# Ledger of designs, part 24: VHH binders against q9rw55

Target 1, 281 residues: q9rw55
Amino acid sequence: PQVEQLARQKMWNLAERFVAGESIESAIQAVQALERDGIAGNLDLLGEFIDSPAKCTEFADDVIKLIEAAHAAGIKPYVSIKLSSVGQGKDENGEDLGLTNARRIIAKAKEYGGFICLDMEDHTRVDVTLEQFRTLVGEFGAEHVGTVLQSYLYRSLGDRASLDDLRPNIRMVKGAYLEPATVAYPDKADVDQNYRRLVFQHLKAGNYTNVATHDERIIDDVKRFVLAHGIGKDAFEFQMLYGIRRDLQKQLAAEGYRVRVYLPYGRDWYAYFSRRIAETP
Below, E stands for the ipSAE of ESMFold2; O stands for the ipSAE of OpenDDE; V2 stands for 0.75 times the mean of E and O plus 0.25 times the DockQ between their complexes.

## First folded at step 4 (VHH)

Design v12 (framework vhh_7w1s_2)
Fold by ESMFold2-Fast, scan of step 4:
Structure v12 (fold): chain B 281 residues (1-281), chain A 119 residues (1-119)
Amino acid sequence: as target 1 above (281 residues)
Amino acid sequence: QLQLVESGGGLVQAGGSMRLSCAASGFTFSYAMGWHRQAPGKQRELVAKISGGSTAYDDSVKGRFTISRDNTKNTVYLQMNSLKVEDTAVYYCAAKTLYRGSWYEYDYWGQGTQVTVSS
């Protein structure tokens, strides 16, 4: 019936705090509002598990429209994509469709001096995503494409070290998927400790590091680490989610740190918002 | 676009004082402002910066120079006291913004204003 539609209507009044609307225009306005506070945007068109090659290519076309709209609005394009949404794992003309579509997206962003972050998904996609990331860095340069490592995975510390030859831009996150204990730390303290290891090692290696967390203890530890090691504020940035700890976002920006906010938008906001609620019951 | 216009430079005797002004105009948000200087034959160096409520100074000017900002006038000032011959340089106003610029690099620079300190 209409149960889901009614639930979505009721939830939108709360969700509008965490989602930058359903259109490119609303997303651009949200980025401009953040920039007035000295905060950069990272735009994310919501959509995952898209099931057909044609829909994956259409989604990629919509991401390219977003990049063009950001440029037209005077914003340097900085966009996150999930490779599963643009066809990762689907064969088209003898090549992975996700890789083909990612090339189109990154090429467009590069024209405007922009950047594409390849969002990491569940553990089963890590190998293929890192392989495709290496390919794309080789084609476009590390200044135009980055990826994500998740501290909840045992493998992430080794993955980070294995990528040092690329001098990669990496967003460090704790992780948001339900994962088995065979691949992920079950204890929060271990996840948090591994997060610090990933960030500190990446910074020490001289690689641009995106510290994506709302955990103020970790943020304070990063502040102390960079000060103690003479690492400049141009070597990293803090990243946070839209609508979460706006006070902290403004405080960090006022202190002279680079701050970037992940701004999800689009018609598929319900799944994203549901994960936000589940993380903060 | 943001535009920065410096004023207040000129010739002053050692031990004197001078106040530089930098007026910002346009629709680009500037979250941090600063003053740099470049002496003949040397590289440009940061003198002072202001971001939010915080200020920072190069050791060579600490205690002698003061940076301040008037948000209602959209202007940043550099008050220079106890001037020395070695303070002679072209002084540049700079602004950091996220709008149509590079992240945390000074996106906008003024044209510079000459400060000459005579013995």
Scores: ipSAE 0.000, ipTM 0.127, lowest interface PAE 16.3, mean pLDDT 83

Design w01 (framework vhh_7w1s_2; at its last look DockQ between E and O 0.04; V2 from the best seeds 0.00; counts 0 for: pae O 16.1 > 2, placed apart)
Fold by ESMFold2, look of step 5:
Structure w01 (fold): chain B 281 residues (1-281), chain A 116 residues (1-116)
Amino acid sequence: as target 1 above (281 residues)
Amino acid sequence: QLQLVESGGGLVQAGGSMRLSCAASGFTFRYAMGWHRQAPGKQRELVAAISGGSTAYDDSVKGRFTISRDNTKNTVYLQMNSLKVEDTAVYYCAAKLYRGSWYEYWGQGTQVTVSS
């Protein structure tokens, strides 16, 4: 017990740069610190895949508590959720539990003028997530719910175009799941080029675009693109991970760009941190 | 339904004056209100902001424009004096309802055209 506690403390000493703590209070403090530099937060309560319907609903209740705490602290609620964590794919009384719980979460966020981003997971969930995204935008409006497209998937350009009728708020990411070459580009150069196509097409369509990357070449390309096309800084934002390139985050904010930082928190930080170490040297 | 409604724009001679108003409905001012403008082919830029008792102005309008707020009417004003042709733009009212957020709510804009 003492040896394991010492090992977790050593891991935490390394992890605290990338995780905003275990509690709602520490997450709120981290957002407040970002806001002093003109940077917004994207709160994400860490949790693993949850198999029981009761635990999925409990997790949704915890997300609602986070939304309430953020509002009470004077922070605009902006929260990312994974639909699998709130019950996507679990039928309950003839309804998808994930959709039921997402409605509850988005309704609470909307009450406070907030926003919920529906994270995209592996490729097997893309169809159902986009279907549920359409339903939720129809119920709550695009200013209160958004989703994610992943540039490593071949399908993403078509998916982006198919959603234009919603005028959707979309976060563009490269992708973080193990995907076979039958559905995803194997070469980084192709992923990066498709990322640019997704971002530029979304901006040209007049839709709010979240440019989630630390790649300075892509960031510079976006800056040049928006200048060349007369696109205002209010039409997009840059998004980055907590603890990575704080200098760049502050510099972009000082230049007048919108910057949002992903702030994971919760007792499951160990799994999150372990994945970050495994992904990069 | 949260919205900002601008009024008071139009055509004015250079050297003239104009007052813009922005009424908020569905919310109460909390942190900041501001006026931005966008001339054809240019980026939207901050003109004036008010937060609490503090005001800020773009250098090009200092001494000519005054931002003010009436909390009882939930309204913010932009008094524009000594107007120049370069002030021609669509003027947008913006609100910041939460600490640390950008201007998150925008009006539809009102055209201000300054003729020589």
Scores: ipSAE 0.000, ipTM 0.293, lowest interface PAE 11.6, mean pLDDT 86
Fold by ESMFold2-Fast, scan of step 4:
Structure w01 (fold): chain B 281 residues (1-281), chain A 116 residues (1-116)
Amino acid sequence: as target 1 above (281 residues)
Amino acid sequence: QLQLVESGGGLVQAGGSMRLSCAASGFTFRYAMGWHRQAPGKQRELVAAISGGSTAYDDSVKGRFTISRDNTKNTVYLQMNSLKVEDTAVYYCAAKLYRGSWYEYWGQGTQVTVSS
């Protein structure tokens, strides 16, 4: 407890770059600052080690409070959640708790014209997450709920194609979990090439595509692809992480592209910050 | 949910006038409403916008086009005067709910053709 508190205090001055504070108010202020530069936010309430049904429901309640606060502050409620944090895989009265809590969250966002992104986790959760995504799109519409596909997984191209009838909003990422070579490309070049395939196929299918990468080569390839195929700047957006390549974020927004920044916040920021430091030398 | 239904448009001779209407249903809160247009081979562009007590216009239409709204009918209008052949385009009504969001609610579009 005390050792963690001391480490946390020591690292906060570095963490300020990557985390939008510990409170809803600080997170909203961070989004407002981005909006002054023509950049939108995607709010992520940090919550590690949520191990009980009660904690999952409390986390869902806190996400709903965030949605209400964003609306009251004049900000579109655009929020990412991990279904595991709201109870995916936990049975409560014969229903999946994660699905039950996700419905509550998405219903509240929909009241305010908002959007919920269902973050993808490790490979063992892909099947259940995509099935729950299909259910939620059917109930609320693709304009209010989206999900994530990870280019490091062999399965992702097939998954993307299987969702086309839903006209889904999908956030394309490379992937951040350590996965075995039986399910994920071990070579970075294959991950990057599969990322291009996912983005280009989704754009060409006429589906709203979130291009979530800091890789300038991929960004330049997307810019050329949309010009070559007559795809307007209102059919996709670039997404980046808070505090990473702020210069590139501003440049793309100034060029007229839609840019959204993933803003983690909350008291449980330490684990998130530690991962960012490991990935960003 | 917000739905936008456009009406008006059609054929008009150069120098003539036309009024487009956009009826909104659903959400009553909106930061801005705008009229966009897309001519063949061109990117869609914002022509006129209304937000609170303020209006904005593209330089190509300033002094000729007027955007207005009737809050009792939940309708936005685009009055187009002194029409030119280069105003020929599909005109789209669009809304953004929040200041920092984008135009995410769109009408189906209405064709305006200006003959010489």
Scores: ipSAE 0.657, ipTM 0.847, lowest interface PAE 1.5, mean pLDDT 91
Fold by OpenDDE, look of step 5:
Structure w01 (fold): chain B 281 residues (1-281), chain A 116 residues (1-116)
Amino acid sequence: as target 1 above (281 residues)
Amino acid sequence: QLQLVESGGGLVQAGGSMRLSCAASGFTFRYAMGWHRQAPGKQRELVAAISGGSTAYDDSVKGRFTISRDNTKNTVYLQMNSLKVEDTAVYYCAAKLYRGSWYEYWGQGTQVTVSS
C-alpha cells in the first residue's frame, strides 16, 4: 500500500493528461476549459469495484453532488455512470439497487436539463443494462438518459435495432473489455467494420448518435456518410477521451461538429491511467 | 402530395453567379434538404446539404456554393458563385423525410450551363 501510494504520487504528473483531477472542482474546471474551445464535457466519476450496497449508494450520492456542482457552475450536467458502481445486481427492498440509484441520479440530472449515459460494461451485463435502460427511458425520456453499444460484440447490431422504438441516444464504442471470441470479434478489422455499421444504421434510423472514436479513418467515413445522406451536424456528435488527440478534438469543433470529451475524475484514477498507458504508449 | 420544384437554372459565363431555388410543397423544412447534380456522362453527386441549422458541402464547391433555406417560403436555395465549366450539370433538389423510415423526394431538375 505504501509503495502504491508513492507510485500514485509520482505518476500523477503523467496521469493528469488523461484524468480531470481528483475532485469535483477540478472536474468542473476541466469541463469549463473544454467549453472555451467549443467542446462539451462528459464527466465520469472513477470507481469501478464497489462491493457493498452502502458504498454503491454513497457512490450514487457522489454522482448527484457532481450533477449539482455542474449546474451550480453553469454547466449542463452530462455524466456517465456504470450501473455496477451504483448497485446493479444487488437486491434492495425488492428492487435492483442499480436501478434505484440510477433513478435518483437521472431525476437530479433531469431537474437541470442534464443527461446521464449508462456506460456499457462487459458482455455479461449487457442484457440487464439494456433492460434497465429501457425502463429508465420510459420514466425519464430519451433526452435525459442514454447508453452505450460496443461494436466488438456480435450482438450489438441486433441490440441497436431492438432499441429503435425508444429513439435512443447511443454512444458507439469499439469496446473496452476483454471479451471471449464466443461473443466478440477477435480481429480489429471486424470490430472497425461493425463499428461503422452501428454508427451508420443508427444515423439512418434518425437517432442521435455519439461517435466515440479517435480513429480518423472512421471519422472521415462518418463525415462522408452524413454528407451523402443529408444528415446535419446537429444530429450527432464526436466523442473522445480526455487528453487524447486534442488536436483532432479542436479540429472537429472548428469544422462545426459537436464534440464531447469523456472526462474521468476521482481519487481512484490509477487503474484508469494504467489502462490508458497500455492503450496509448 | 409532396413535391419539389426547382428553378433558376440557365446559361451563365464562367466566373459568374447563379441562384437556384427549390420550392417544397406538402411538407415543412424541418427535414434535411440537399442539392445534387449530374453532369453528362457522370453519376449524380451530392453538392450541398442542409439539416436544421447545419450545412455540408462537397469539396469541389466549398467556398463557392452556399445552401440556405427560408422556412417561411418553404424554399431551399443554392447560391453558386465563381462558377466553372465543370459545374455544368442538371441540378436536382432533394428532401429526406423521416416517417418511420427515411424517404427521399426529388425535383425534376434544372439545367445549369457554364460557358467558357
Scores: ipSAE 0.000, ipTM 0.183, lowest interface PAE 16.1, mean pLDDT 89
ESMFold2 (binder alone), look of step 5: mean pLDDT 82; pTM 0.838

Design w02 (framework vhh_7w1s_2)
Fold by ESMFold2-Fast, scan of step 4:
Structure w02 (fold): chain B 281 residues (1-281), chain A 116 residues (1-116)
Amino acid sequence: as target 1 above (281 residues)
Amino acid sequence: QLQLVESGGGLVQAGGSMRLSCAASGSTFSSAMGWHRQAPGKQRELVAAISGGSTAYDDSVKGRFTISRDNTKNTVYLQMNSLKVEDTAVYYCAAKLYRGSWYYYWGQGTQVTVSS
């Protein structure tokens, strides 16, 4: 036990760059620091292993506390959740618990003019997540709830087009999960090219697009695309991860682009931190 | 909590073979495992993955690399044959585990250097 705790403390010294602390208060302070630089935040409460309905509901309650704390601090709430953390796939009283808890979270955010992004997980959850996204957009409006499409999945171009009737706010990512070649491009070049296709098609459709990447070649391609097509800087934003390419974040903000930083926080940071260390260039 | 430990990396001559091992400990072995690599000056890329009995390979390694798993030992392997200088990279083992939410774990990485 003591040696495990000491190892965790040692790892925290490195993790501080990528995680906005373990508390709501530290997360709020991190957002306020970003806002002073003209950069917005996207808050993510890191989950524990949550296998009971009661714990899923407790996690949802903690997300609602975060939303309330952001509002109290003068921040318009912008929060990302994983539906699996709030009970997706668990039936309670004939209803999906994740959908029930997501409604509570989105309703609270909407009360304060805020926004909830439904993070996409592995490929087995895409169908249910997109169906629940459609339901939630119908109930709350696309200005209060968005979702994520992953360019590494073959299906994502079709999914993007199928959602155009909603005028959806979508966060475009390459994808960070292990997926078999039956559902995902194994080649980086195909993932990168599909990322461009997703972003360009979504922008051309007139939908608010979150360009979530640190890849400068893609960022430069997006800059050229919006200029060539007369797309205003109010129709999209760049999103990056906390502690990664802070120089690029500040540069884009200084150039007048909208920039938002994904800010993970909470006590269950080890899994997130390990992946960040592995992916940091 | 799940931990991943890689072994089997090192220096090898072009045209040679090497087997990387990734031992999982601390919790239930994930059904989805893979190997990523990062070469100097390049982004990390998926090399090989195994999930639900399906395998996937980057085109640059297809036919030369084979991913396999031993569920009794909670270990995944990457057999690398006909190695090329351009296969030089840090190789990372990765796993996903579901416990009410998806958690993704990475190993520390192991260096593979292929000399000409």
Scores: ipSAE 0.000, ipTM 0.125, lowest interface PAE 18.0, mean pLDDT 84

Design w03 (framework vhh_7w1s_2)
Fold by ESMFold2-Fast, scan of step 4:
Structure w03 (fold): chain B 281 residues (1-281), chain A 116 residues (1-116)
Amino acid sequence: as target 1 above (281 residues)
Amino acid sequence: QLQLVESGGGLVQAGGSMRLSCAASGFTFSYAMGWHRQAPGKQRELVAAISGGSTAYDDSVKGRFTISRDNTKNTVYLQMNSLKVEDTAVYYCAAKLYRGSWAYYWGQGTQVTVSS
């Protein structure tokens, strides 16, 4: 493959547009730069797909270090985690390791008035993730824990409604996994329309809604919806990926909307690239 | 940019086995990888997908096909067992970028022909 033959410096030149560096320090500096533009950060520690319990706990420890460092730097911690990366589905002394590690992470964030978003993964993890989300909201409060619903899944409208008793903070995404047509809409038009349904229903229910999309047509529809229904700019936010549509991020912030940018960082991008290059010297 | 290169495929008799490989390269925050197939005159359909440690399968292949990934080689495999004539198709490796992209990145495709 072409990219595996590039020098590390060339690959870094491409990656640096989309990654907030390798270290906690560089990630925090990137958040501070965004905050000067009126844009908030959502930090994501990049990890390898390592499935040992010890490595999952090490990853959780590194997320806690990030939370502590953000607080020390004067940033209110806002971090996304994948439960699979901290041990979801692994038994440790009769308890799910992912749930045990998520409790540690959320407890630390809560000490600093922070927030943890539980990223949704493929459809096979939806049931367990939503069950664990409900448990964690009950223990820590909806102001400290959120999760994600994916509009490509048929089930998501029902899931959204079933969570209204929690008054949950939910990030609405289209979906990132390859799913069978038995569980997910195969047509983009249906995914996009279901995205609007999720966002509009969640906003009408009075729940804090994170509109995570670069699709300007959807963004414009959300702007019109909130205006028509008297929904304040403090009841929702737009979320985008670091390095993607920076022009749109700044425009929305300038218009007075809340904007948050997902910032991936970490050494594992380097390890990933290093392995690719070494295999095709 | 993500690139996909497929290998494997060919002719096999019904009841036989075949393994397809797909080498992926490029930077991404997170992605799902999978296999789709398309028979002549039919729509392209999802066969199997893998993301992180999780897998998903179309009901028509459950118990017969297994998707796996070698993270050190960034290669996705499709092990196909108990092949049927109805499995005859061009098999495409596909990748979906994390958050904000509904676009699939496709490989060139590899022909699998199952004879009776």
Scores: ipSAE 0.005, ipTM 0.389, lowest interface PAE 10.3, mean pLDDT 84

Design w04 (framework vhh_7w1s_2)
Fold by ESMFold2-Fast, scan of step 4:
Structure w04 (fold): chain B 281 residues (1-281), chain A 116 residues (1-116)
Amino acid sequence: as target 1 above (281 residues)
Amino acid sequence: QLQLVESGGGLVQAGGSMRLSCAASGFTFSYAMGWHRQAPGKQRELVAKISGGSTAYDDSVKGRFTISRDNTKNTVYLQMNSLKVEDTAVYYCAAKLYRGTWYEYWGQGTQVTVSS
């Protein structure tokens, strides 16, 4: 309705700092702008909790269009997806639809030498997502598919260790969902310390580690850790969100670190923007 | 693995000229190639780049440095004229195969020392 349209227009003036527009073309232009500062992109088509199998497959088709457009523009595809958006938990011909659609997406990315990150969602999806991640790594290789671990969950340290046989590429995040204290640390200090443990253990295991945080204290601790342990700048990267601490992104790139920016785009930007405002006081 | 080998560094007097060469092997073309430098106590910086026949330069070297490419020899050059003491640095050749990524491939570095 009209009220929603006016609210969206007002919110977009603020949201445009955090969202790379509504189209594939605008997302590609944002990647090109970051490249001028030596920064890479991680493209994310916005959309969550798609309600039908047909919509899940349509969303997967749109992700494949993004991958094809990135390749056509000379960009090596690097894309994040939520398995729930492509049908995780929905049955199609006796197979999980999310797994079926993820295979299509990863196969297309692999064709172009690209990479797909399987975003982690709330705690109820961790088991199925890690099981599907193991399956997909077995089919496509760890150089083409990765996943996310969340330091706010008690289980994550054990999950990280259990995956070492895969030599996995993992994006370490603090966590963005509202979780009960039965599964997640209620205190920020515990979340932050567990984040350091996840990153340090993954780096020591020789696994490619994506350090996804804007927390300068943690970033400084990671810098000190890799220097102390002789870990090269080609073994990890810092990841940040589009529009957040642009100064820090450019500083880290100038210091010779690998920096990648999570670039959300698409028509469903309002939900994403609302979460950003809730997390950033 | 893709490899970049630099040559042409050394000691030169202020006001002099020097040409650096970067021979690329393991690939025929890249999206972009560039020359970076790192001076003592400074962060690494991009000095000059060539991409699709277009060139770009850092303000500190515009009009003095020229980047060029010989596709037949798979070699990139950096012609440095009117050298200043502050151009003293280790110079690195670097390549990226795709747009929107980091420079993934780096040479060993070559020292350029400009004396007054």
Scores: ipSAE 0.013, ipTM 0.423, lowest interface PAE 8.2, mean pLDDT 87

Design w05 (framework vhh_7w1s_2)
Fold by ESMFold2-Fast, scan of step 4:
Structure w05 (fold): chain B 281 residues (1-281), chain A 116 residues (1-116)
Amino acid sequence: as target 1 above (281 residues)
Amino acid sequence: QLQLVESGGGLVQAGGSMRLSCAASGFTFSYAMGWHRQAPGKQRELVAAISGGSTAYDDSVKGRFTISRDNTKNTVYLQMNSLKVEDTAVYYCAAKTYRGSWYYYWGQGTQVTVSS
């Protein structure tokens, strides 16, 4: 209906800053434009909450198509996935569907020298996600699978240390979910301080660290830290969201730092807006 | 860790005005913020949203409601004018963060009752 199309256009005006279009082709073009500026991409296929095993497997198939398309376009695949979107927590024939589908995705990326980041979700999924991360690193290598730690969680410093045996690639974020004060710092100052602790400890441990923040104070602190400790620009990267602080992205790249932009795409952005009662964790 | 603290709401006469406030704290990532409402027995619907300099409104409130943001306080406001009995609902502050999907966060809700 036309009313739905007008609403879609209205919501797209709000979302267009953050989304690289609806197709694989538009996403690939967006990554190529970033690469011309010395900035790498982290591709993410948008998915609304997926509640059936068949849809989770279909979503995984679409991620594999993305990986194939990136390779065909001359791009080394670098893709983020939510394990919940590919079936984490759903048992199929005695196996976690998310783990089964993640193996398929990572195997395809590894075939092309690529990388899969396992996005972290709310606190209730941290244990299972880190467990599955250990399993997948053991099978594919830390050079092909990474995950995310959230500084707003009290547990994250301990989680980071517990993973050092894997020499893991970790993306450090502040956190984006609504969490109770029993598991997460209520105050921004504590979150920011814990973010610095996570990044600095991970760098000191010799692990590849993705510093995912737009906070210039933290970025400046990281710059000073790596200089003071003799840590090379090949040991970490800054990550930002597509359409956010494009000026800062270009500035950091021009200064010789590695920069990667989280680049979402897909048709499902509108489906979420049309189903306003649907909550995605 | 994103926390949404709503204020405002209450009882108002038809034709009156009311302002709702929502303060967001706890994270620094870019987001869209807005207001949804839910009347008894009905689905929750988007009323107004703001992301950076862009705004969006449901057609039922366009011209009567205005969403705005205080850039220094990370607070979003909903100015509601020419209120109708049909505007009676629980109003929820919402934040959308973008990390490959829209992650939706909700305040606890504030009741707005418009009497005739």
Scores: ipSAE 0.000, ipTM 0.186, lowest interface PAE 14.9, mean pLDDT 83

Design w06 (framework vhh_7w1s_2)
Fold by ESMFold2-Fast, scan of step 4:
Structure w06 (fold): chain B 281 residues (1-281), chain A 116 residues (1-116)
Amino acid sequence: as target 1 above (281 residues)
Amino acid sequence: QLQLVESGGGLVQAGGSMRLSCAASGFTFSYAMGWHRQAPGKQRELVAAISGGSTAYDDSVKGRFTISRDNTKNTVYLQMNSLKVEDTAVYYCAAKLYRGSWYFYWGQGTQVTVSS
C-alpha cells in the first residue's frame, strides 16, 4: 500500500504541470491566467466513475456546475466531454443515457453562448458518437457542439466528408488510444500525412477547424495553406495541451492566431487514468 | 520534438530472457509509456503499459514480462523472461503525454526473434 500511495504522489508531482488542479475554482483560475495571455481554454473534467447510470448522471451534473461557474466568472463556457462518462451505451426510457445527458449539458452551455466538444474515444465508439453528434447538431446547431476526428484511423477521412452537410466544427487530433493496425495506421508518417489531409480538406470545405497538435511542421504547413487559400484567422484555431510547449502557445497567440488550451482538472484524475490504462487490450 | 528510440532487440533462444529499452527525448514527462508488438500477418497489439505505479499486461505475457521506467534516464524497459517462439515480433515503444492526450508517440520498432 505504501508503494501505491507513493506512486500516486509521484504522478501528481509530475501531473501538476499538466493538470489545472482538482477543483472548479482552480480550473477557472487557470483559464483566466491563459486569457490574460490571449489564449482561450477548453475545460475537461476528469471523471472517476463506476459503470452505473446514477454515476453518469452525477458526472453530467458536475459538468453543468462547471459551465455555470465559468459563466459566473465571466468566461464563455467551452467544455469537452466524453460521452462514455455521461452514459453512452446505457438505455433509459428507450433513449441512450449519454445522449440524454449530453442534451442537458449542451442546452446549459448554449444558454450562455458556450460550446461543447464531444471527445472521440477508442475506435469502437466512433460510429455511435458520430451518429449522436449528427443528432445534437440538428437540435442545437454546429455553433454550440463539435466533435473530434482522429487521423490515426483509416476511416476518418471518409467520416470527415460524410459530415460536410452539417458545416461542423471539428477538432482534428492524431489519436491517443492504443489501437490495432486493422483500424489504425501503425506508422507515424501515415498518421501525420492523414492529419494534414483531414485539416486541409476541412478548411477548404469552409468548416471551422481546430488544429490540435504540438507538431511544428504541421503547424507551419497549416499556416502556409491558409495563407495560400485566403482563409482568415477567424476560420480556425490551434489547440494544444495545458503545460506543454507554453512558449509555442504564446508565440502563436502573439502572431494573431487563435489558440485554445485543453485543461484537464478534477479530484479523480489518478483513478480514471489508471482505469483507462488497465482496460487497454 | 518528442522522439522514442528502442534498443535491446535481437535473437534469443526459447526459454531465454531479453530486455528492451526505450529512450525518450524532447520531453521531461509522459503519463503513460508502453510496448506494442506486431508479428508478420497479425495486427499490432498492446504488450505492457505503465503509468505511475500502475501496470497493465496482455494475458499472454502476464507473469513473464515486466515493464518499468527510470525517470532519471527518461527510459522505459520491458524485461522479457521465459520467451516463447510466439513472442517473435517487432516491438514498438509508445508514449502518451497525459491522460486524455490526443497523440501517441511511436518508436521506430525493434525486432525480437525467438528461435526454437
Scores: ipSAE 0.000, ipTM 0.149, lowest interface PAE 15.8, mean pLDDT 83

